# VHH binders against q9p7d3, part 18

Target 1, 295 residues: q9p7d3
Amino acid sequence: MSVITQAQEIPTVAANPDFNYEGDPIIIQLCDRDTVFELSRDQLLGLPESILMCLFPRGLLLDYEIQECQLTQRPLIFQTADFDPSLLQYILNYFQMAENRTANDEIALSPPPPSFPGKCGIILLKEDIEFFILPPISPTTNIAIEVSPNDLLKLKQRVAQRLLQQKKIFDCLHLENSTSEGSAEKNLVRMLCYSGFHEDDEWKRRIQEPHRACITSVTLTNLDFSADQGPVSDPEYFPVYHKLLLFWQKPARKCWWDSSTSITYNGIEFATWVRRVWTLELAVLGANTYETAAV

## First folded at step 4 (VHH)

Design B10 (framework vhh_7pa5_2)
Fold by ESMFold2-Fast, scan of step 4:
Structure B10 (fold): chain B 295 residues (1-295), chain A 125 residues (1-125)
Amino acid sequence: as target 1 above (295 residues)
Amino acid sequence: QVQLVESGGGMVQPGGSLRLSCAASGFTFSSYAMSWVRRAPGKGPEWVSTISGSGGSTSYADSVKGRFTISRDNAKNTLYLQMNSLKPEDTALYYCAKGTYELWPESYVEYFDYWGQGTQVTVSS
C-alpha cells in the first residue's frame, strides 16, 4: 500500500503554544556535535512536523524545559537526534527567505491560498534513502557469502556516493515504465507539479547522514497560483485545489523499495536494495492556531 | 560500532519449529525497535516482524502471523524469533535489523540502518 494518498499521524513534538517564557533563546545542539542553532520559540514551532520528528524522535516537552530553565537559571538547550547541520541550515535559510518575502509586499508575487489569506505556503518534499547490501546467496550452497563488517561499511559508503550523484527528483519513479496515465507514480508527479514543481527539477539539498547509512534529500517551493493552473473560481479547478490543500496540511508519506543499483566487490555483484521514503508537507508562514470545528 | 549477529538457523521438515537469535552490540538496544527480514532465493527482502524497544508492541507480516513470535531480552541485548508450523515457503536467509528511529513508527516498520549477515533457514522434506 501507498501512504501518499493519506496523511500519516506521527508522534508530534509535545510543544505547548501557550508557554509563558519570553526571555532566553532556544538552543538546539545536534547530537554530540559542536554545531548549535539558536531559534526563537516561533521559529522552532514553525518548522515542518516531519523535520521536528527527525530532530526530536522521542518528542519535545517545551513547557517542561522552559519551567526547568526558569527554576535552574540555565539557558534553554535541547539535545537533538543526529541530523546533518548543513541540511538543517538549508531548511532554516529557506524559511527565513520565504518569511522575508511574505513581510515584503513587493517581493511576494504569488497570491496566498484561499485557506491561508495573507500568508505564504511552502511545499516541502523530503526523501529518506536507506540502502541495504545483501550478500549474494551461493547457487551451489544456498548460503550467503560472508562479508566482514568493515567491508560492508565500505560498500555502503560507495553506494551512498553513487546515489548522491542522482540529482533529478522524479527519475527514481521510472515513469517511462508506466503505461497507465492513472498510475500512482504519475498522479504523484502531477500533484507535485500542480503545487509548484517542474518535471525536470533537481533536489535542492541531498546529503549523507553523518552517523547513519542514510541519505536525506529535500526540496522546497512556494505554492504556485500561476495562470496556467486556472482560476480559483473554476468549479473543476477549485475542488481539486481545495482537496490538494487539505492533503498537504498533514505530512503524507510514500514508501517503496528500489533495486536499480548494484555494486561489485572482489568480482562479485552485490545487489543494493534502496528503501525510499518520501514525505510531503505544507508549511504555512505565520503563527496561527487552528481549532477543529464540526462542519 | 553497531554489530548484529544472527544464529539458530538450520534444516527442518515442514511443520517443524526453529528459534532464531540475534546478539546486538554497539548501541542502546532497549531504545530501538528491532525487526526480522528474510530473503528467499532469487527474491528481494521481505519484512517478517517488528518489536518495539520496550517489547510492548509487535507486528507481523500476514504470511507468518499466528505461526511466528518475535520477542526480546533487553538485559541480554538479544532479539528472538520463534518459528512454528514452518512451510517450504519460509525457506530464506533471515536477517536481524535495527530500526532507524528510537520510537515505534506507526503499524508498519520498514526503516533499518543496519542488519547482520543472516542465518539460513531451510524447510524441506
Scores: ipSAE 0.000, ipTM 0.216, lowest interface PAE 13.8, mean pLDDT 68

Design B11 (framework vhh_7pa5_2)
Fold by ESMFold2-Fast, scan of step 4:
Structure B11 (fold): chain B 295 residues (1-295), chain A 125 residues (1-125)
Amino acid sequence: as target 1 above (295 residues)
Amino acid sequence: QVQLVESGGGMVQPGGSLRLSCAASGFTFSSYAMSWVRRAPGKGPEWVSTISGSGGSTSYADSVKGRFTISRDNAKNTLYLQMNSLKPEDTALYYCAKDEYTLWPEGTYEYFDYWGQGTQVTVSS
């Protein structure tokens, strides 16, 4: 009995010449995973570009695939690149919650984005980590100490565990090392906090990649206009929103090295080099997403 | 089997010059961006410079810009770092590094590409 198993299975969708491009569900199957996702066309196309590029690195011609399924009488199923199911589920759940809240009278009083009238804005912050462990240097000889491959693998596991325990989003920017109020890092944090994040916010989902010394972290927030006042069409009255659109391209990326993490193993301190890649993207969703902007 | 072997370090007076070399093997050298990274005793690692696979683009840390030049010889599978106007603060162990991002999805990943012996540069007063 399916209720007992609670397993994710690939549903069989009826092939039908009456297939509705706008209303019929699309099934996504993750590569080498038992997880499948059922989405509408609008839900799929509303996902952040950075996520779509991860799922479909060679691109996706949705209209072509729908036509082919109608012509070949087969279920509409798309296979993706390898992606963590729980990370995708978090993103999809957040988008559904945001759509439900936007449809509620309580949230309808929020001003619409001036560049996207009648639409809801969701900010994605994604961090991709790759980490490397350096051989320790003897203080007496200045020669690197060799480590066995088995010990190196164990060190990598410990580094991954420590990085996963660092839950706060902005800790990696080392704001305490910035003496000026106008530093780039402090300005980025202020912009993001003004938009809807908070200084003590934690990553909502952090996943270690099974095949690499890599961690993917994601957090989402609704774009907040509460601090902006004045005319909707005036860029001066939506400075954070306009700064995200003008200064952060889709997807906007920042890449840097973080050497602040070290691990002690068998009494020896090992330094870790962490390559951090931040992707910042504004995803726009709503009934008017595909409409040409009004004159 | 990816292998990176650094050489060319030594002791030099402030204002002097050194040329570092990195001999690479076990991968298609011209297909990957390469970097130099350094570590001073008691301090964290610092990225120094990166060069694209073709050699067409380079980038440098602000601390070395205008003094250091990264280059590569794809026919010899060798990466170079020409260091001019050396300062005492340039004293560090220098490592050659391969960009692992460019290996997905085609390559085999060696997590210890930065795990070489390095080459020591000491700038005495």
Scores: ipSAE 0.000, ipTM 0.318, lowest interface PAE 11.6, mean pLDDT 69

Design B12 (framework vhh_7pa5_2)
Fold by ESMFold2-Fast, scan of step 4:
Structure B12 (fold): chain B 295 residues (1-295), chain A 125 residues (1-125)
Amino acid sequence: as target 1 above (295 residues)
Amino acid sequence: QVQLVESGGGMVQPGGSLRLSCAASGFTFSSYAMSWVRRAPGKGPEWVSTISGSGGSTSYADSVKGRFTISRDNAKNTLYLQMNSLKPEDTALYYCAKGEYELFPEGYIEYFDLWGQGTQVTVSS
């Protein structure tokens, strides 16, 4: 296979300021799914950049095709990469609810930071898991044990179920095994918890593909601007949102391999090699993406 | 259909050398990057080395740099790992893997979609 990872860079088509067909209905058709979504231009372009990159890995439609659709008096139709409909619906619903609160001028739980006057922030955390089952070594022969294709499918199902049982967001970081209180993992958790997450938070939507050894998990939370009031004696706390802006200038991605998961099948322990990709993004309602913030 | 068959493992004394081979079949070998991955007793998998499809690009884990050399013969659909100055810490089951190693600002990313059965390397006196 030529397709390796979702970490590939994508053109910034979604951020094009010359995309001027406001209010026109847009239909997106999910690849390999019997599902379509009807969105406004503003709803589509308001989606987190990381989600737009997943939906349109080759970039959004250019002006010429949009113009052709207008000339034929049909709505704009975009075909996307494969994406779970319930996951997309969760994201759309979350953003719609946040937009409704903002439109009604509801008092935020905390005042917005100076860098985002009159706006609210949404943090998106997405995890993509792809796992591989490693053949165990025989204690008698010191060579790999053979597994039938049918047993491999059952093992894949059990591994996926085991991974789904890790319901809390931070379970995969194995903080209990960290020997340093200042570890990178603990610092990441602290930053996220300072920004709106809680250590015991669970993933809000998790999708296992029936035919693939992969799991996609997403959770969204409102950015807690009160985090700016952290301890003044700790230089790491000031300025928190400026550090978050630099960290999430574009969707920030972290990839690592996790070998801590194992499964027992017919009395034999099978180890796994789990590829985990975390995507972290700060979306500011009513703001352009970082790539279009220049003018 | 698609298969990877490793060979060349064995027992060797510290400071010795071994050459591992991996015979690939069922896919267009020259179109894919190939890697070596190892598993020591009681430990998780560790990436060792990757070579591009053309052989023009190679990369190594810090623990083996200067001691191991990855190579390939696309005419024979075979991947090699030359291991020199072996240490007890190199004792592991070595797997041939079909996959690519990618560089990103946060470090290296590895993706493998097929592993062989493995070949055992034991470094002991």
Scores: ipSAE 0.000, ipTM 0.296, lowest interface PAE 11.5, mean pLDDT 70

Design B13 (framework vhh_7pa5_2)
Fold by ESMFold2-Fast, scan of step 4:
Structure B13 (fold): chain B 295 residues (1-295), chain A 125 residues (1-125)
Amino acid sequence: as target 1 above (295 residues)
Amino acid sequence: QVQLVESGGGMVQPGGSLRLSCAASGFTFSSYAMSWVRRAPGKGPEWVSTISGSGGSTSYADSVKGRFTISRDNAKNTLYLQMNSLKPEDTALYYCAKGETEVWPEGYLTYFDYWGQGTQVTVSS
């Protein structure tokens, strides 16, 4: 379901013989806002699928585009989704350093230990939405009203469209309806904002599954250990940081149900049930040692 | 055209049994996982059970484990739910659904593309 997997699954145009050589000097330019990043095809393909999905939310037919640009002698320039350029630079530097280290040292790179504080990190937030349309129960037959396949498709399309219009990550938590400071929703937002997200952040990729009543959304941010909410050494905020560290080897999942949406179609009101599953993935990276003396 | 038609619901006393059936048409039945989902009065839908296309793998919600058995007859394009030791809290409209369910300790995630119209199960004295 990644954009790279999608590109590889389609029929391939006959490759230029030069594309088959190891070390082919194909340089790709990524445009992120007003910043241009240069990397090789191999470096781009070496990025995790989740990052590639965030960078190219509408998909990328990489081998096809490279072939066509080379044949037409056009520069290989691809527009990315809206990213903080500093975050993208950090990601690219990390994976470039990992590649160079492996080549030079013949040592397999292992993930950093979760118990080491002060490490740089990246957090990925994924949302899986499944939605159900509930026909009203007829009082005379005591059975749900039958919906034709075409009407059901139109209802699913309307629900999907409404859900896709929710661009901000935290809008689905309906924080305005939560009156308790200790609510689960407010605690979740507080934890993620302490970790590097902002209340007005938007999903980087948001797409409906073609054959299912499902939507997948993905976003990522740099893990912030020096948040304005308190230093990492402050005991009041340290438990939140430690809680996130426990998730670095395995995604933690949060599940909840939302029935607040109803749709009227042909004069009949249909209830909807939206099940949301949030998965948090934490990748803790080593600190940059090139600017300071090794200690 | 995909069509799912449930039957077998009715009124039963606590401790009783019912067998639900779902007749499927319009798709290659053996190629798809099938599920049962229920909606109790005043509550949202609850996933009950899933069976793989071959029938070799089954999964159940914790609330029904040991009491309910999901099965299928691919030659007849029919899905079944055998419900034993029924409780008042099992009172719900039961739906047949085309699709699979991923189960893990934190919960479950369903992917259903078609639902039947439902069959009512009432458990009361």
Scores: ipSAE 0.000, ipTM 0.299, lowest interface PAE 11.1, mean pLDDT 69

Design B14 (framework vhh_7pa5_2)
Fold by ESMFold2-Fast, scan of step 4:
Structure B14 (fold): chain B 295 residues (1-295), chain A 125 residues (1-125)
Amino acid sequence: as target 1 above (295 residues)
Amino acid sequence: QVQLVESGGGMVQPGGSLRLSCAASGFTFSSYAMSWVRRAPGKGPEWVSTISGSGGSTSYADSVKGRFTISRDNAKNTLYLQMNSLKPEDTALYYCAKGEYEDWLEGYVEYFDYWGQGTQVTVSS
C-alpha cells in the first residue's frame, strides 16, 4: 500500500563507545556527597574485602552498573555507605605505594614465593570500638546515680579521648595482665609481628565517628618476605608468610569486651564497657611485571 | 628442645596406602594441636590435616578428604597420618608441625612454630 518504507528493526539503545571497561576510571561518591574518588576497576576490586563490605554493604554489582551507565549515557558513579574520606585515601595510597614498590624495586633480593608468582601480600588490621557508660551505684544507698543527658554527652567525649590516647596497636590487649592460661592475646600479637607488624606500631588512622560512641582504627603492612630467614641449617624451611597465607581464615574476626577503662567526672567514678571487634584480612596483589622481570 | 621426627614415607603405586608417623619430644604433646603439611616438588607448602590436642576434633584439606585419616596416641607422643587411595598428585615431602590453636569468634587460626625434617612420599607406577 505505501511507497514509504520504514525500518522494522526494534530500536536498540546504543552503548557508550567512549567507555573503556579496562582503562576508564570508576567514580566513587561517598555518602557525604562532597567527596569523590576516581579509581580504576582493578584498584577498586583489589581492595580488602573488609573495606569493600564497608563501602558497599549490599554488595557491588560492577558489570550491571556499567551496563546501566551505558544505557543512561552518564559517567559511571557508585554511591557508597558512610566512610571517612581521609581513611579511604590513606588505604588507596598505601596499596598504590606497595604495588609501585614491588614493580620498581630494582634491589629486591627475595621474589615472591612460587605459590604466589608475581604477587605480594598486604595485611590489613581494622578495629571497631563501641563503648557504653555504666550507671554508677551509690556506695551509701545502693541506688543508681542519675546522670543528665548533657553530663552523659560530656562523659562520652572523655571516654573517647581516653581511648584515642591508646595509640599503639596492641595497647588494648593488656598483655602485661595476661595469664599463662590466656595465651590467645600473646599468640595473636606473635602471629602479627612475624607477619610484618612491630610490637610498638601505632594505628595509622584512628577516628571517632561523629555523633556516636564509636571509633574506627586501621593499620596495614606488607608481608615481610625478607625477614623470614628460618633456621640456618635447614634449606627446606617453610617461611612464616607461607604458613600465614595457607592457614589464616579470611576474614579473621575477634570480638571481646574490655571493662578496664574508667573515667572520673564530678568526683564520681564511672565504669565503661568497650566492645572491640578486630578484623584481619590478607590481600594478595597482582604484580605481573615483577614475575617476568629479569634480575 | 622441641623435636619432631617423621617416618613411614616411601614409594607406592597409585591406589596404594602408606601410614606416616611423627615422634614428638621436648613439650607436653597432649596440650598442642598437631598438623601434617606437605611440599610437592617445585611447589609451595600445602596444609593437609590438623588434630586437636585431645584428638576430639579433626580437619582436612579438600584434596585429601575421605582418603586420609589423622590420629594421635598421646601416651606414645606420636602423630599419625593414614593415607589411602594415593594419587600421583600426593607425591611430596610430608612434614609434622607443632602448632598453636585459637578460636577467633566463628573461625579458627592455626600458627605453626616448629617443623620436622619431613618424610618423602612418592606415588609412581
Scores: ipSAE 0.000, ipTM 0.127, lowest interface PAE 13.4, mean pLDDT 67

Design B15 (framework vhh_7pa5_2)
Fold by ESMFold2-Fast, scan of step 4:
Structure B15 (fold): chain B 295 residues (1-295), chain A 124 residues (1-124)
Amino acid sequence: as target 1 above (295 residues)
Amino acid sequence: QVQLVESGGGMVQPGGSLRLSCAASGFTFSSYAMSWVRRAPGKGPEWVSTISGSGGSTSYADSVKGRFTISRDNAKNTLYLQMNSLKPEDTALYYCAKEYEIWPEGYVEYFDYWGQGTQVTVSS
């Protein structure tokens, strides 16, 4: 858990009568950018924890900062870590659309189970890539070849372009020489495909971070509550979405190194090491808050 | 400015031992985590081990756990890798790498400061 609260009530003792954060927007400003976003308290707290941790890596004492603004009579503006504005807008639009369907559409995104009446589900999959260039080795001397800073920058740009061409969300999980039918990677792909993703799905947003050798990728899908339902008569059968509840309050992360990428520059082959961090999070939407199911 | 100089490589028989050293200069050594990375001919690169700036935390690749020990001497600005029970599969160029932390995300770019590496050959 971060220091961000999900409480809906304002302590009346601390409230300024002329300031109502329930009705007034919270303004967030991305680090080193002129871009601002206006959110309600409920919209901010309804964002996936993985996104909140990216925006506020040091945490956010929301109720404390509201009290401070009421005492100082300043606009409620929060500074964030660096984040792509178009990516944040895409995420906000997706969650808003999901909430609107639940509120005013008789046909929900998918039929909720009895344990989630009037709710819909969203699965967020995020990948953070950091890539590093290894010094090339001379075949004749077996000694590393020196690389200038300008050439290193050009190599990083080529690696980023190569990685951005890998558009399918599961390509990185299909490792060479995987002969095991029950591998962890194959089981994860199968589970996610039963839950709403498809094996040929592409990242919906994939952005290179301009100040780093880093790529952030995100995809979202509606959780299919009807998939993997099993026999209705078996009360002990747990659908796949129940197993995803392990990601619900604390996003599950998988971190590994990928050395499969190489780039040729000026006739020399450079090996690349890629650090991949996958974050999977389930959001059950309705009443503008996450909910925990008994499992 | 920043320099990393690896040494201690050589030829050794299977089951033998070697100790690699990395002399660091041009930065506050104790403030940065340090890593060993290797590259075998015809194979992809492999991270070997990392040690925190204080030396209080270490981590190892599964292929070397129980055989290799990473350590540092912050008074001498030196990183070490003690390699025991060497196997032919350990044959590689070994690189010392300095990590640069970017806060608040904590992302680090390896290999911007490295030496020429030191060759380790395990053969009969």
Scores: ipSAE 0.000, ipTM 0.275, lowest interface PAE 12.8, mean pLDDT 69

Design B16 (framework vhh_7pa5_2)
Fold by ESMFold2-Fast, scan of step 4:
Structure B16 (fold): chain B 295 residues (1-295), chain A 126 residues (1-126)
Amino acid sequence: as target 1 above (295 residues)
Amino acid sequence: QVQLVESGGGMVQPGGSLRLSCAASGFTFSSYAMSWVRRAPGKGPEWVSTISGSGGSTSYADSVKGRFTISRDNAKNTLYLQMNSLKPEDTALYYCAKGSEYEIWPEGYVEYFDYWGQGTQVTVSS
């Protein structure tokens, strides 16, 4: 006889048979970290789709998982993909504050476009950087110069510091090198500025991963419905939110390689190879309709 | 720790062929997609080709499609790039890169590379 042991779920928190599906907190645990977050159903589902895709790359069937927890009497704890806890806390705080402001200042909001009546828009821009240090090639031997592991670690730290010093959002687009005013890069900046960003805006939060040559940067702004005016002579003008949805599909991504960053270490110039991924997400908020119905 | 060592580069005339190899160690080779990426003198990096961990899926940049073939030998922990009908424009330093096991993008330009090698030089000249 071969014995196949079936895994039993070990509850970390006592199961409640009177669980309230919409009222009880949902606990999320970030990958294999000890960090947990307690969220309401509405808080979790209110997160930007780009963030939800990062947390649950295989998807999350929330209603199904809640039902399974009730049936198996396990605690309502869901594991996520690896994510920075301080970045998630920043995002949660920002959206909670924005939701509270929208509820309290509904009358003070700029007039929304017809597709967003009584709603407030928030734009999340996320940048993921992965960088590599290219070994320099000796001009006399045409062979790559070997770097010790200790020197490579120091080089990675210096490259990360150099990249983090590029504080402005749009500096990485190298607009000074664009060949025309109608370039894709300049059109992107113009669209984002019309939607609420400023050309001199800086990243709100930048986090370097300690175990990888990676940097994650995030910025957010309120969608500016008042900027729904293009250049007078542009025959192909569309309202800014239509351009955001058209040019940046949800989840909207733009990916490119950036080789403009170099560092000098011990008299030798090291080129870098930087992969940049920009993800743009729109979140639409409004007054609680259930609260209005309850009154 | 992860090590990637490229070899097989050299000088060849236009229309010639070269076979690049990448010896991998320090990880479960068959579990990860592998890529070839090149950097031409005075230009930025260009993704060349990707192969899935099983070898069942391959993708190529339009500039090399039909001329280059990526393959792998999981028993030997080795990645290969067979380059045929070489052009002067193929002159570059070629890098072997370990990809993420989860991400294969249709455009090929958007692979996450956890590790990359030191590179091997390919020069195509008459």
Scores: ipSAE 0.000, ipTM 0.276, lowest interface PAE 10.9, mean pLDDT 68

Design C01 (framework vhh_7pa5_2)
Fold by ESMFold2-Fast, scan of step 4:
Structure C01 (fold): chain B 295 residues (1-295), chain A 124 residues (1-124)
Amino acid sequence: as target 1 above (295 residues)
Amino acid sequence: QVQLVESGGGMVQPGGSLRLSCAASGFTFSSYAMSWVRRAPGKGPEWVSTISGSGGSTSYADSVKGRFTISRDNAKNTLYLQMNSLKPEDTALYYCAKESLRDWLYELSGYDYWGQGTQVTVSS
C-alpha cells in the first residue's frame, strides 16, 4: 500500500449555502488606502479574476463576509490590498460603462489618467502550493511509518516556514533549473520578463498555512492588437500579448510536482512532495471591450 | 467542514472503462473548480483534469486527453471522471480535489484538498 499523507484539514469557513440574499440590492464598500469605493455584489464579482486577485490576495469568502456583517450589524466595508486608487477608479469606471452600454448607445469613457493608455492589460501571476508528506517505508515490514495528524500538521508548518524564506518569484525555478543553457525553466523566466516581470521581483503576499497562495501582479501594460491582424508586426514588438498567448495557448494550468524538499522529524527523514500550480491571467482592456485569457 | 468522498474505483482489464464519483459537502460546490489528481505506486502525484464551477470549462493532462471526461452535477454536489480506453499506466490512487477558481470565493485558511482516494487497477 502506498500512503500519501496530506496536511490535516483545517475547518474551511465556506459561505453558508442556506443563506438567502433576497431583498434589496447589497451594496459593498471597498476601502483602498484612503479611498472608499461603492459596488453592488454583482459588480464586484463581475470584475476580471486578475483584478480580484490583486484586491484580495488572501482570498475573499464574499457571501460569508456579507452574512457575518449582517449578523453582527457591521457595515459591509472590506479592506483591499494596497492598490493604486486612481488605477482602481479607472478600472471600475471602465467596467461600469461597459455594463451600461447597449447596442444603440455610444458611451464616452472619461479619459484615462495621463500615465495610462486607451488600451491596457493587467497581468497576474499566482502560485498555489499544496503539501504531501511521504513517510518512509520500513524495509523490514514494507509498511509506511505512521505519523499522527498533529505531527503531520507540524511537519507541514515547518516546510511552509522554509518556503516563506524564498521571497523571489523565480527562486523555485532557479532551484529546479538544470545546468542546461536552453532549459525550459530559463525560457519561462525569459518569457515572463519580456511580459514585464523582473528576475528580482518578489511575491507580494504569501500565506503561511499548509495551503498557500503566492500572488504578484504586473501594472498596466500597453497591448497593441495590430499583432493579431497580420504577419507584418514582429511578435517581439508586442511581447506581452504575443508571448503570453503562446505560453498559455492551451487552457491547462502550469502544474508540476516538486520533490526537492525533505524534512527531518524525530531522526527520520520525510520526503515532501509539493504540488505547485502557476496560473497566469491576462485581462485585456479596450475602450468598450475586454478579454480574459488564461486557466 | 469540507468533505470529499471518492468512489467507483476497481479492477478492470486494458481497454475497459470506469466512472469515478466524488460526493462533496461542507462548502458551496458550484462556486469552486474541482480537479482529479492521481498517484501511481512508487511515483509522485500527477494532475489529471479540472472543471470550472459552472462546468463550462474543462482541461486535461496530455496523457488522458481524448480518453477521460470530467463532469459535474451541481444539483447533487457530485464530481465525475469517466475513464475510457484504460491502460496499465492509468493504475493509480485517484483523488478528488477542491480548487478556488470561481467568483473569488475560497478558504480563508487551511488546506482545501481532501479525500482518501479511490484505487484504480488496470491489469490482465
Scores: ipSAE 0.000, ipTM 0.182, lowest interface PAE 13.2, mean pLDDT 62

Design C02 (framework vhh_7pa5_2)
Fold by ESMFold2-Fast, scan of step 4:
Structure C02 (fold): chain B 295 residues (1-295), chain A 124 residues (1-124)
Amino acid sequence: as target 1 above (295 residues)
Amino acid sequence: QVQLVESGGGMVQPGGSLRLSCAASGFTFSSYAMSWVRRAPGKGPEWVSTISGSGGSTSYADSVKGRFTISRDNAKNTLYLQMNSLKPEDTALYYCAKESLEDWLRELSGYDYWGQGTQVTVSS
């Protein structure tokens, strides 16, 4: 049994000859060095690939890192790229809770079909927002109205607050503006709703970057095989299931621009230009005995 | 490191022509669909045109059909937009965008990266 621990102090960097590379926890140190996490190897390797790519943009070769630490007689302390500690904690907690549920057959979630390589699927949906404030054009002079740096900071804070108030996941897709039932946006929402999401679902964690015009939002849900409208007795006839299996071991991305948000500041309306990037990934629990390089 | 650098903008009279270029680096250019997107003063972004990785398929916004032609040179990692019969309404900052495409998930594709943009002004 392993336990996730978030340390409040920076761990010692001194060489430790008593360090057990087989059983001691791996320390994940965020780039600011104010926050560390202690993870088992199973917890680290069980993180979604999209999250591992955020933490280790150049990749993580765990066996290589262990060998290097062993040769230099150092504890397993891995420095990561910048990542919000509350988002990482939410993800780690969700996976731990889901693993505990799948181990209990009395409260187990919907069982996967025999062709699924794992015991349980978890869908990660992450949204990265970057926003820009468009200066209004004066109707009298036909030139853009300038804003002081201090006022620009307050405008950015107000835009971030407005965006954070949009709690529902799918509101940003503006489905009401589409005249086609076969639109890409509607097809994406249908796929996600067949997979375990509901149209009115809200983001579970939303974090504004303290010094940037950026917001990161994350929600996780258990894959629901019973939601598929196809014949349940034929596991090969699950279109959503087959599509989600193609996501396994790689995240998918969707990027678009959203100009629907505006704010009024000192009597002047400022339009915003919001870049939204969705990352969608299927992670599989209980697949530790399977060859994951297949397909 | 993905980089997109637009060029070819300028001031032109109504009815004139301009050719925009986008130099791409840091990825396998021929594997990705590419788009042109514009932002008019005081407005949000408007999609203009998309071309497939091979160049075999193209699509255009209704406002530019018949006037604009998107093309690419995969050997030079360059995207082009030939703009003919320009109108004052075409005045905008034009951006080159790289689409993120998954083979089976074209419906989830969008724009991974944006360039710095190039200004097009159509006025007399």
Scores: ipSAE 0.000, ipTM 0.230, lowest interface PAE 13.4, mean pLDDT 72

